# Miniprotein binders against a2bj90: the designs that were tried, part 22

Target 1, 235 residues: a2bj90
Amino acid sequence: MSRSARRKTSALNTVLRVVEVFASIQGEGPFTGTYSVFVRLAGCNLRCPFCDTRYAWSLEAGKPLGVEELVEEIARYEPSLVVITGGEPLLQRHPLNSLVEGLESLGLRVQLETNGILPAPARDEQLWRVYHVVSPKDVPVRVPGAKLHPSWVDYARATGRAWFKFLVANEQHVREVAEYVAKLGIPRSRVYIMPLTPEKLDMKELLELHSRIASLAVKWRLNFSPRLHLLVQLP

## First folded at step 4 (miniprotein)

Design jc30
Fold by ESMFold2-Fast, scan of step 4:
Structure jc30 (fold): chain B 235 residues (1-235), chain A 88 residues (1-88)
Amino acid sequence: as target 1 above (235 residues)
Amino acid sequence: SDEFKKRFEEVVRKMEELIRRYEETGDEKYLEEALRLAEEAVRLARESGDPELISEALNLLAIVLFLLGRFEEADRVFEEAMKIWEEH
């Protein structure tokens, strides 16, 4: 059976390279404020100049963990949401589908954070059934090698389980985002703008930046994502 | 220009299908064929002289190298893609 062959696990299909697993509050996107366990996978297909998780770029940064062991570790936190992030988690797509299967079998809600360069899930993947926050890097601050795969727009339209989150520093960036999502046919209800935060902002500067970007979200009729964990000093 | 882009897009589509077959079966032969196509995409992109297309092709090559477990080569190719983009 072809289905049985796909469900079989091998050493290659049962191991994820994991940088860290920790409990926190989701600080970004549509689930802001949710008690979550974060699973940071190693490896990334971009080298973003504003990246705050450069330690996850290399696969060697990750410890090999079996899917079953990782599911058990996550479950011990009793989270309301499992956030799978990285690097780029879709680089480890096959064992990631196995992880999602294990987490869903326990009734856990799963959210993936992805740069959207690799294709969106197919209908026969476990990943088809979970939430995705896609962070395109081809607009407004273009990153070398970044290009949103067109299948993500089709996936969002078909499932209603994808949102698009953009890092913005000023109104020109917001204009570029608005033009980009209009051209692709992405509904404004699925779009978040989030402050692009430089490394050394103090708390007053961080709050002022949040206020400015939130005001632009209202003006442009887009959703606003804070970086709540930075404001409340959580990981 | 348009001819190179069309051929490039065909190669990328075939490569993505092979990567999908690998993800469904676990058979490394699909990744080995995807590598050949990724190398062809880089060659076509370099012949076009378009820095954006070259950067995209190198990114795709690095992804296939990464899936093959050739992590040091993948990292070097990702960095080359970044450098070409930044310089142009």
Scores: ipSAE 0.040, ipTM 0.420, lowest interface PAE 7.1, mean pLDDT 81

Design jc31
Fold by ESMFold2-Fast, scan of step 4:
Structure jc31 (fold): chain B 235 residues (1-235), chain A 88 residues (1-88)
Amino acid sequence: as target 1 above (235 residues)
Amino acid sequence: SDEFKKRFEEVVRKMEELIRRYEETGDEKYLEEALRLAEEAVRLARESGDPELISEALNLLAIVLFLLGRFEEADRVMEEAMKIWEEH
């Protein structure tokens, strides 16, 4: 790489637009129950009707933070897991790779949450080495413009570091998910179904919904993800 | 439909290669060329009349606009994608 290209690339790798950083318990997916620090990045390329984090949709919602400062802030929490989420973290791919490098250098475990529209990591990216929970929006509640990039299936098979998580409300949704993952060749062992939770459910309704979706996961031989943070009233 | 899909996929592949080159070099010229290809993808999708292809093309255009820092334009493009999908 030339000196000028290297200098410019280094500058691009130094700042992320961050909405919030907070400690909580990972409530979803394969690492449910883990003490985590959540890093919510700004900007999203979708407008999901069921989105719980609409405040993160605009890149202007994020404050510019240097990668080094962010690594130091995360490290102070001494987390078992760093969850990088947001709108769509891969929209800030350059500085995200630098953040991951910094976190991995401290021995921290990293999980990315992504809608999977942008390509999966290449082997030479720092992102290749971390965990990914991919939430396709193709199915069962179709979001306009959403299409899972096929490289995510190849990445999951090659690395064993990606899982696919789907919001479901009923058995018809689960059937659509089962057809979708079979068509794409996604291994059943890498698939989670999770309750699609309306904002205003009370605790009894929330528990009943969890029970119904968990029963469907058993019936359809898929993994189940709770929304544990909602059940225990954490952010 | 088949010919439009093939041409659409070729344009998307070229666009992804340009974004990758931007990521390697930091040179905004690759994003400007990716924008032109994203606009071509939208044109091809509109010619097909397929609401799914149009929505996909508009999402790709929005991604390039986000990468260029043109956030208000990206928002308008995503609103158009939702409108087209809902109307079909």
Scores: ipSAE 0.247, ipTM 0.625, lowest interface PAE 3.9, mean pLDDT 83

Design jc32
Fold by ESMFold2-Fast, scan of step 4:
Structure jc32 (fold): chain B 235 residues (1-235), chain A 88 residues (1-88)
Amino acid sequence: as target 1 above (235 residues)
Amino acid sequence: SDEFKKRFEEVVRKMEELIRRYEETGDEKYLEEALRLAEEAVRLARESGDPELISEALNLLAIVLFLLGRFEEADRVYEEAMKIWEEH
């Protein structure tokens, strides 16, 4: 076996800490409406007060799964999109690159969701060639420890494979997002604003919030992301 | 604060380089060096008195601890970062 073959064999035995794997419809961002398999990785380097996946915060929350086993599980769903989310998936960068390699070998489209604190992929990473939705937590509701790594802006411009998604509750939040992206040189075409949905909204309130944030997206010339899965009551 | 911020950014850049070397080689010596720099970043941030920099530095320390497999310590550091932010 060559060194390359040995490296590939080693990668297939790399382990990820996985919280859950399930099929649903991507409800957010540029791929809204796509039949997807969601892979939630354990561990997060932030403690967002509005987080709906606090069960994934612990670095020990996930079950160890081999990359090869996980690829096979994902493939059984025959998804149009594989959404790798977390916690923060880039905390498990090495095995994540191996997972992406396995998924690409099957022709599967991959989207990563990340808080953008850790650096963007380098050209020699498998992650360089997949889609990324970056959710900075610097603005508008600043989270402790959050700071977008500047390499994400360079990655977005170089590849066209990154978008920036922000949770907003009102027009002041949208203004702060617009100022933030202008300061960093992020093109408006790569920016999504999405309703920040507090717990205990009824369906009428949820629709009203969506309508209001969508109207603000038009006014501020930004893209709008729904939270479609909440509207259609999917996970 | 400007001198602290500049030194902090230099330390962070060196940590990122060491973490990348670890990803390329698998050699934990790079993570041990990154840990020392993370501890230096926390010290610099505490000297600045800036809760935002302290939280950022603690977050970086927690990331290195996670990569070293020291999960209980990483969780404790993340919780400390949260408390510092909430208090300010």
Scores: ipSAE 0.105, ipTM 0.537, lowest interface PAE 5.8, mean pLDDT 82

Design jc33
Fold by ESMFold2-Fast, scan of step 4:
Structure jc33 (fold): chain B 235 residues (1-235), chain A 88 residues (1-88)
Amino acid sequence: as target 1 above (235 residues)
Amino acid sequence: SDEFKKRFEEVVRKMEELIRRYEETGDEKYLEEALRLAEEAVRLARESGDPELISEALNLLAIVLFLLGRFEEADRVLDEAMKIWEEH
């Protein structure tokens, strides 16, 4: 199929449904601690029971914003990183590619957060060139309908621009993650385990949970992702 | 049965190709055909009686409905998938 057709279609799709845009510190994954602008896109193809952002599930929750307007809004923050999250951002794939093109034209670093159910970027997409943190919901906290698209493993191997981040509550979860990534051939250097944080933890409980999961990461030779924004009380 | 699973996988493959065509062209005719295949995938999954396949098929149906702008129907389908999973 024609890259020309994709380019023409992308030019006609310049509106994204956006829930919110705000500045914070990236609290998770390989860019933890980075001054970031978060762009939360509306719509999600999952209904995770542990979801923190249920208000973003419906595409109707997002306000239509032109790509050019959104690029200008993001640029005003002068961020070190633009984090595009949601819902599931790949549900709005065409205008998302246009957004990435605009952000790259300004020299901005872009990270996409995705559940990985929809296919990884093809070489002729703007999305091919940016960073991706993939959060599979196949394991260990199984979500109905969730199945990681196999193209994400190929994309990670080809580009070195994808990491896989898993929510874990205990050592059995870590064991299941380790077996899963070994079976798929995902290098452990691209794997993060992150605490599954129940609502209503006090700071002592939150720190103890982080400590336990971090210790498991060392034991299992995986990377650890904190939820730093929760520890420092930022959005 | 194994036959239901193989037919399900074939329908999913054809549906993914149609969604890719939509992504390349913006032509809703591909989504309309993908919707028919997604509905067939749901039918096959229900006939199998496998709650995992039913939830997977409903998720795929919801994706097509979201792409078509049918957000209320997508929400209902995903709520059904959660209910079926919780019951099994």
Scores: ipSAE 0.357, ipTM 0.710, lowest interface PAE 3.2, mean pLDDT 84

Design jc34
Fold by ESMFold2-Fast, scan of step 4:
Structure jc34 (fold): chain B 235 residues (1-235), chain A 88 residues (1-88)
Amino acid sequence: as target 1 above (235 residues)
Amino acid sequence: SDEFKKRFEEVVRKMEELIRRYEETGDEKYLEEALRLAEEAVRLARESGDPELISEALNLLAIVLFLLGRFEEADRVLEEALKIWEEH
């Protein structure tokens, strides 16, 4: 590598386009209930019809922040978990690896949320060492362009650091998820089903939906993820 | 069909390797070559007439356009993918 290329690569490793940074409780997945700092990165390669964060779709929605500044901001919250989400965080893969390195050097636990279209981390990436919640958009509600990269299944089996989370509205959706994960060889212990929450549910309706999906998780022997932040009215 | 899928998958594999080289070196020339391959993948997918492959190829094109900072073009490509899917 030339010195000029090395400087250019170093500069790319130092800036992320960030939509928002905020403290909350992780409401979803294997770390539900954990005091967390959320880092929402800009840019997404999908246009999901049920997307709750459409404001993050464009890279222009994010402000450029230096990795060192971002690490210091996150550290000030003293979180038990750093959740890196978006958009699609892997669109900013190079500086994301630098961010993860900085966070891990401080002993902070990191969880990445991804649609899984881009490849899983390689062993020489900092991202190899952190937790991943993969939300495939292949099933049960198919999204245009969505295709889970096969490397994510291998990564999950090799590391035990990936889980697969699916939005479901009814038992037919759960059946489609069960067939999908069986076909790909994803262990049921790594699978979460989560309520697909339409707009304008009151608290009673929201709780009833959670109860129905949780019952299906028991019936189908899958893990259940709530959307706890919606129930406790946190961001 | 099977030979077509192999050709499509080979173009995608080469594109992914070029993106990885860009990530390692910072040299934008790898992204420019990846763009050419992504455009080839879109042409192959359109020739197949398969809306799923066309949407997948357009998604890959959008990824390269995002990495190049061509955000308005990426947005247009993703909107096209959504329309093709809805017409399916």
Scores: ipSAE 0.341, ipTM 0.702, lowest interface PAE 3.2, mean pLDDT 84

Design jc35
Fold by ESMFold2-Fast, scan of step 4:
Structure jc35 (fold): chain B 235 residues (1-235), chain A 88 residues (1-88)
Amino acid sequence: as target 1 above (235 residues)
Amino acid sequence: SDEFKKRFEEVVRKMEELIRRYEETGDEKYLEEALRLAEEAVRLARESGDPELISEALNLLAIVLFLLGRFEEADRVLEEAYKIWEEH
């Protein structure tokens, strides 16, 4: 524990509503290619039309799992990375901080995937010390009600532990992302563009889309994220 | 207008402080007050007539409802947000 006081736990911080736990390869973002355990938490505050995990939208889709039991389950996989995703994991913020504490006590590297609508971690949260991939839905694909919380930009500057990942389909989307991140003061080095993949692309179409978006990343001097798990047919 | 945006932002900041207090104490009274402010944010957004602000306010309301365990109401609020957005 740090010398700074950490937030006290409530009775509610002992249980997470979990949709699934599985081993795979991280297919996206700065840790692409890493052997990972994915923890999909239930509940989401958005209804993205392109969402691949609509089954996780409701909190009732998740089964209640104790934090300690979940830590033990994750540890059995011996992962290089624990990816906490959802839904929106920050909806279960308090028990999530307890999960992160347990995982860090085992020396496990943790990455959170978030839509960034809820505030970034405070210095006294366990979440302050882990990695965050923030997927704003303000631009370019414009999901109703989605607005990136400004504290995420401050968190990224203060810690170097946040990146911003944007779904893009074409060059106009990349232009909108470039304007957005410039306006917010997000460094290009913290920005990933990733192919917006329609349902049921064949492998040739998927590779062509990846190639096109990667070329745009080079042109606009942004980082590129594949969707590697789709290319290698992993969950 | 600038006035509506300023009032909206102030309500949101107060809601965030109350949610933080709930996270620290476990006292549901803070969520009850946050709910009142979320409803105020929705009213302010509706008065503005801006579909983007209305959708943002409804998403914040849904977050508070999720935290209160009112999952069915949260789902209905999110459905309303998308319907308003699509119609405008």
Scores: ipSAE 0.379, ipTM 0.731, lowest interface PAE 2.9, mean pLDDT 84

Design jc36
Fold by ESMFold2-Fast, scan of step 4:
Structure jc36 (fold): chain B 235 residues (1-235), chain A 88 residues (1-88)
Amino acid sequence: as target 1 above (235 residues)
Amino acid sequence: SDEFKKRFEEVVRKMEELIRRYEETGDEKYLEEALRLAEEAVRLARESGDPELISEALNLLAIVLFLLGRFEEADRVLEEAWKIWEEH
């Protein structure tokens, strides 16, 4: 490989389009309750009608930041967990692997949130070694174009570092999730159901929805994810 | 049909390989080739008449357009996927 080509590839590895960086508590999934720094990357390949972060859909929403500068910013928070989310972070896969390398070099634990349409990490990627929460949009919400890449199931079975998180509003949604994960061979122990709401709820309604979905999780023998940050009014 | 699905899956596999090559090298030639395959996937999906395959193909086209920096075209393609979905 020529030195010029190597420099071009390295330069691409050093810039991410970042919407926001902030400290909070992870409110969702297997690491609920963990002090975390959230890194929201710009760009998304879906247009979910229930999306809470529509402002991140366009790559133009993101400010170009160097990987080294971003690693330093994240490290200043001294987080127990770095949550890389978006949009769809895997759209910026090349520099994302460099970010993960930098964060791992500092001993920081990393979790990626992804819609799972793009392939799971290969063994030679830095992303192979971190945690992944995959949010399929095939079911029950059925977003056009969404199809979980089958490599995510293989990755989950091989590494134990992926979980599948589904937004559900009612028992019919839970039934569809149960059928979906059984068909794809996703272990139930790696499946989370989480409350979905298409509109703003008051605190009483939000708590009642959480209670209802948690009860369904027990009934269907699935894991439950709250949206804890909404309940305690954090970003 | 099974034949359409096999051809569609083969085109998608080739596109994924080209996108991986782009991610490894930064060479835009791989994205240019991936774009041609994405357009072929859309054509195959439209010939199948399956709105699921059409939406899937349009999403793949949008991914390649995003990687090429053609964000306005990607947005239009994703909007088309929703219109097709709503019609079925």
Scores: ipSAE 0.583, ipTM 0.825, lowest interface PAE 1.9, mean pLDDT 85

Design jc37
Fold by ESMFold2-Fast, scan of step 4:
Structure jc37 (fold): chain B 235 residues (1-235), chain A 88 residues (1-88)
Amino acid sequence: as target 1 above (235 residues)
Amino acid sequence: SDEFKKRFEEVVRKMEELIRRYEETGDEKYLEEALRLAEEAVRLARESGDPELISEALNLLAIVLFLLGRFEEADRVLEEAMKIYEEH
């Protein structure tokens, strides 16, 4: 399958360390409800205490896959959206640009999910052309080391291809998000608040949390992101 | 102080330029130079005594270590960042 896994790594860095590839429904952000293939890349530069994908933290958790092999695997699902997530996908920036090039050549729509610590795409990157959902971890959840790179705000203004998705647990968190995005000049239309879900919630508690955060989104005039996959029990 | 933050931001800017050069060329000499700047950023942050700057600098160091393939060192640096925040 992956020729790079059977032979020495090319100097061109066209190998990605991949944790999993699976089909599901995008449960979060501006493309909620879309039939998607999820590509979870290994490695993360944060250690969020609320992280539900700790198995992807290490780059060694990923199997090496060639870009061509991965494009072919993704294409077999015939997805409406390819969601590239992780860990932090931008840690594998060079081969990620090659992956995006291959997917776009097939007419596939691509969304990257990122913590936004690494810089936004430059105009000469293939990543410039795709959608980005940026999930800052400096506000309100205050993860150590998590500082949103200012280039993401510039990228959002220039392209209209970035959205900012914030984890919130209560109204104080929403207030902090509102102040943060106002200070940075991020338009409300580009901002989503999403429930911060503790690891152990039953379905009734999940629904109640979603209802509460959605009500706050209306009150504060922000967009609401569910965690739809949790509500419908998909991966 | 503001002077520490300005010096820190300048070191970070130079480091990002070197990482970009690495991505363009594949030449690990740029990553080795970025590592030196990341270590300087950590040093400046520790001198400031600001746990947020220290955590930010450690995160940047971890990124360079990941790019260099030094995954276990990156993991240890990120654990230190978390511990510093929990203690403050």
Scores: ipSAE 0.476, ipTM 0.781, lowest interface PAE 2.2, mean pLDDT 85

Design jc38
Fold by ESMFold2-Fast, scan of step 4:
Structure jc38 (fold): chain B 235 residues (1-235), chain A 88 residues (1-88)
Amino acid sequence: as target 1 above (235 residues)
Amino acid sequence: SDEFKKRFEEVVRKMEELIRRYEETGDEKYLEEALRLAEEAVRLARESGDPELISEALNLLAIVLFLLGRFEEADRVLEEAMKIFEEH
């Protein structure tokens, strides 16, 4: 790959539109409980009715930050895990690959959170080498326009670096998830179900919902993801 | 129909290849052609009368519009997709 300044077009893709950078505990998925720095990228190609981060939907919500500057900011947190989320991070794919390259050069572990509509990483992308939590929105929550790209299943089989996290409200949703992952050939060991949380639940209601979904995970032999940050009142 | 699905999938495949070429080169000519194909996908989906397929095509159009920096137009397209779901 040419590293020449003549490739000015690649410089156009070395800036990310970033909504926020903050330290917290990863509250979801396979790395629940890990001290993490979160990088929320702007822009999303979905309009989920249950979305908690509607402020990140527009690319205009993000501040332009150079990849090198962002890597330095992230490194100052000394995180055990860098969580790149959004919006939909893959909308900024080229500068995202550059960010991942910089983070990996520092020995930092990276997890991407994606809706999985855009294709999975190719072998020549830096993104091929990091962890991915894919949150399909076609089943069971049926968000308009959401369709999991089939390449994510191939990526998961090839690398073992992808998990699939599904929002569920009840047992019918879990049944739909079980049928969906069986049809696509996704191993249940790579599947998480997570409570679909309505906008205003008190702590007792939130705990009861978590308990109910966790019980369904045991019954259906799937992994359970809490929303731990909501339970401990972290961002 | 099977032929309609094949044609829709072929348009999507070509669009994805053009977006990949844009990511490799930074040349907006690939995005301009991808936009044309995304608009064709929306037209095909509307002719099918399938709300799910229309929503899928509108999502793809919005992705290309985001890449072109046409954020307001992308937002309107996604709002249309959401409205189709809520009303059907």
Scores: ipSAE 0.396, ipTM 0.743, lowest interface PAE 2.8, mean pLDDT 84

Design jc39
Fold by ESMFold2-Fast, scan of step 4:
Structure jc39 (fold): chain B 235 residues (1-235), chain A 88 residues (1-88)
Amino acid sequence: as target 1 above (235 residues)
Amino acid sequence: SDEFKKRFEEVVRKMEELILRYEETGDEKYLEEALRLAEEAVRLARESGDPELISEALNLLAIVLFLLGRFEEADRVLEEAMKIWEEH
């Protein structure tokens, strides 16, 4: 089938399984501090032991919503950024491309959060045009079955629209990340390290962990991502 | 183990090709064939006894099951991968 026919077929798939839509501040990654609407899609192809959104793991956790209805709901918040997260959003790739098309038609900025196991966007996808924060789970956290698809490195080089965000608990994790990104040829300017936060930290412990990981980012010449929403007690 | 790893990699490569072909054509027949290969990858991984290969194969099987709309089976497969994580 031609690329035109494939693109038309993708555009006709207009239903997403959605867990929740809410306004908050983006607490992580390159757009930290931005007023955002979060769209949490259902379904995930991983079972991370540190996952704080286990309720979104099953595709049945999501309610079916039409793309046009979802675009209108998002637009009512008047966001500076639309964050599409999950689960793993790329499991619903065809209707996701239609959602992105609708959001871009309104001039809205879109960021996808993905585990990077499924391939990066092709040039003829609407997803090619938006920002991606890729969170590999093969290094350093070593989630079973996780393997970053190599096309994400090519996409990052071609577009400048992907960053790689790694969960780290200590300096050994940062060393593993530094070795991993060097081996793959990912520029340090595209790399963020973020605290791996256990469930039972109090506020003092959370601040101390942030300080420690931020200091390691300076030492290793990598970017630092906070988990700002945890620090300011937002969803 | 070398023979298992080479065969496993060949099956995974063919499965990825079929999934891409499904994305290009929309033809569910490619997903049906990918499912058969994903099941073969799981069998090969189990025969190797390598927990990392088993977990990788189970994740690939779950992706194909999600694409086929078989959500309950996908959830069960991923629960098994999580148990392997906890034991390893």
Scores: ipSAE 0.342, ipTM 0.687, lowest interface PAE 3.3, mean pLDDT 84

Design jc4
Fold by ESMFold2-Fast, scan of step 4:
Structure jc4 (fold): chain B 235 residues (1-235), chain A 88 residues (1-88)
Amino acid sequence: as target 1 above (235 residues)
Amino acid sequence: SDEFKKRFEEVVRKMEELIRRYEETGDEKYLEEALRLAEEAVRLARESGDPELIAEALNLLAIVLFLLGRFEEADRVLEEAMKIWEEH
């Protein structure tokens, strides 16, 4: 039996490939407006054409950092929320569980951003205990190879700690999201639509896009996520 | 066809179980077997002629390659998936 001596021993060499660590305000999803530290992990299993963080796609883009060192660095910011993002953080699953354990031991709240292609946490993972914002890329702007793992729907129902966030540009996209979440049995209360922002919008255009997508959220009875950091010009 | 899709799904389930065993044991032999299954999934998807299945299989292959530390191969596989999708 057990979560073996071997699992415990491998934790001594637990290293994450980290692109950046910085303080900002969480601009998206259910914790919008929260003072946060962002930990961007390297490596991604998708090549989204609208990706803002292409510099994080390769695992070689990340600096190897020990979990203990990273926990200490995060703690110095005294954040209300630790946002672990990437790339795709679940590509570094084993050291990520160790990071979460360290952060929770300090009483820090953790949110993971994931594309949801890899399975949701099992009950025996530290990741089971934290919040997850899942960004499926199979709808509406379909990304090659993107398939939401069905275990994320079960995880959301079992824990109440997962939400699903979709990038949308127009009402047809919102209709496709509504059909998708209905088919999968995802409650609308756990669904966010967020503006798909082209690269060089001015502030007026950005606000107009936010207004339009927010209006669609009301019409379709879905939650709205801004991209608040873009509106207030934070990273 | 339905045959390829069913075989594809069976291969994916076996691959996920092997990745889970790797996570529990740290034994790279499970990843090596998962790689063989991921390559089989790509073969099955290509035989189906379905661009969506091909892209999905290539994504799964890339995940195994990332776990094996074969980052350059993973990057190439993902670029192939993007190209196939753009062409259909």
Scores: ipSAE 0.424, ipTM 0.755, lowest interface PAE 2.6, mean pLDDT 84

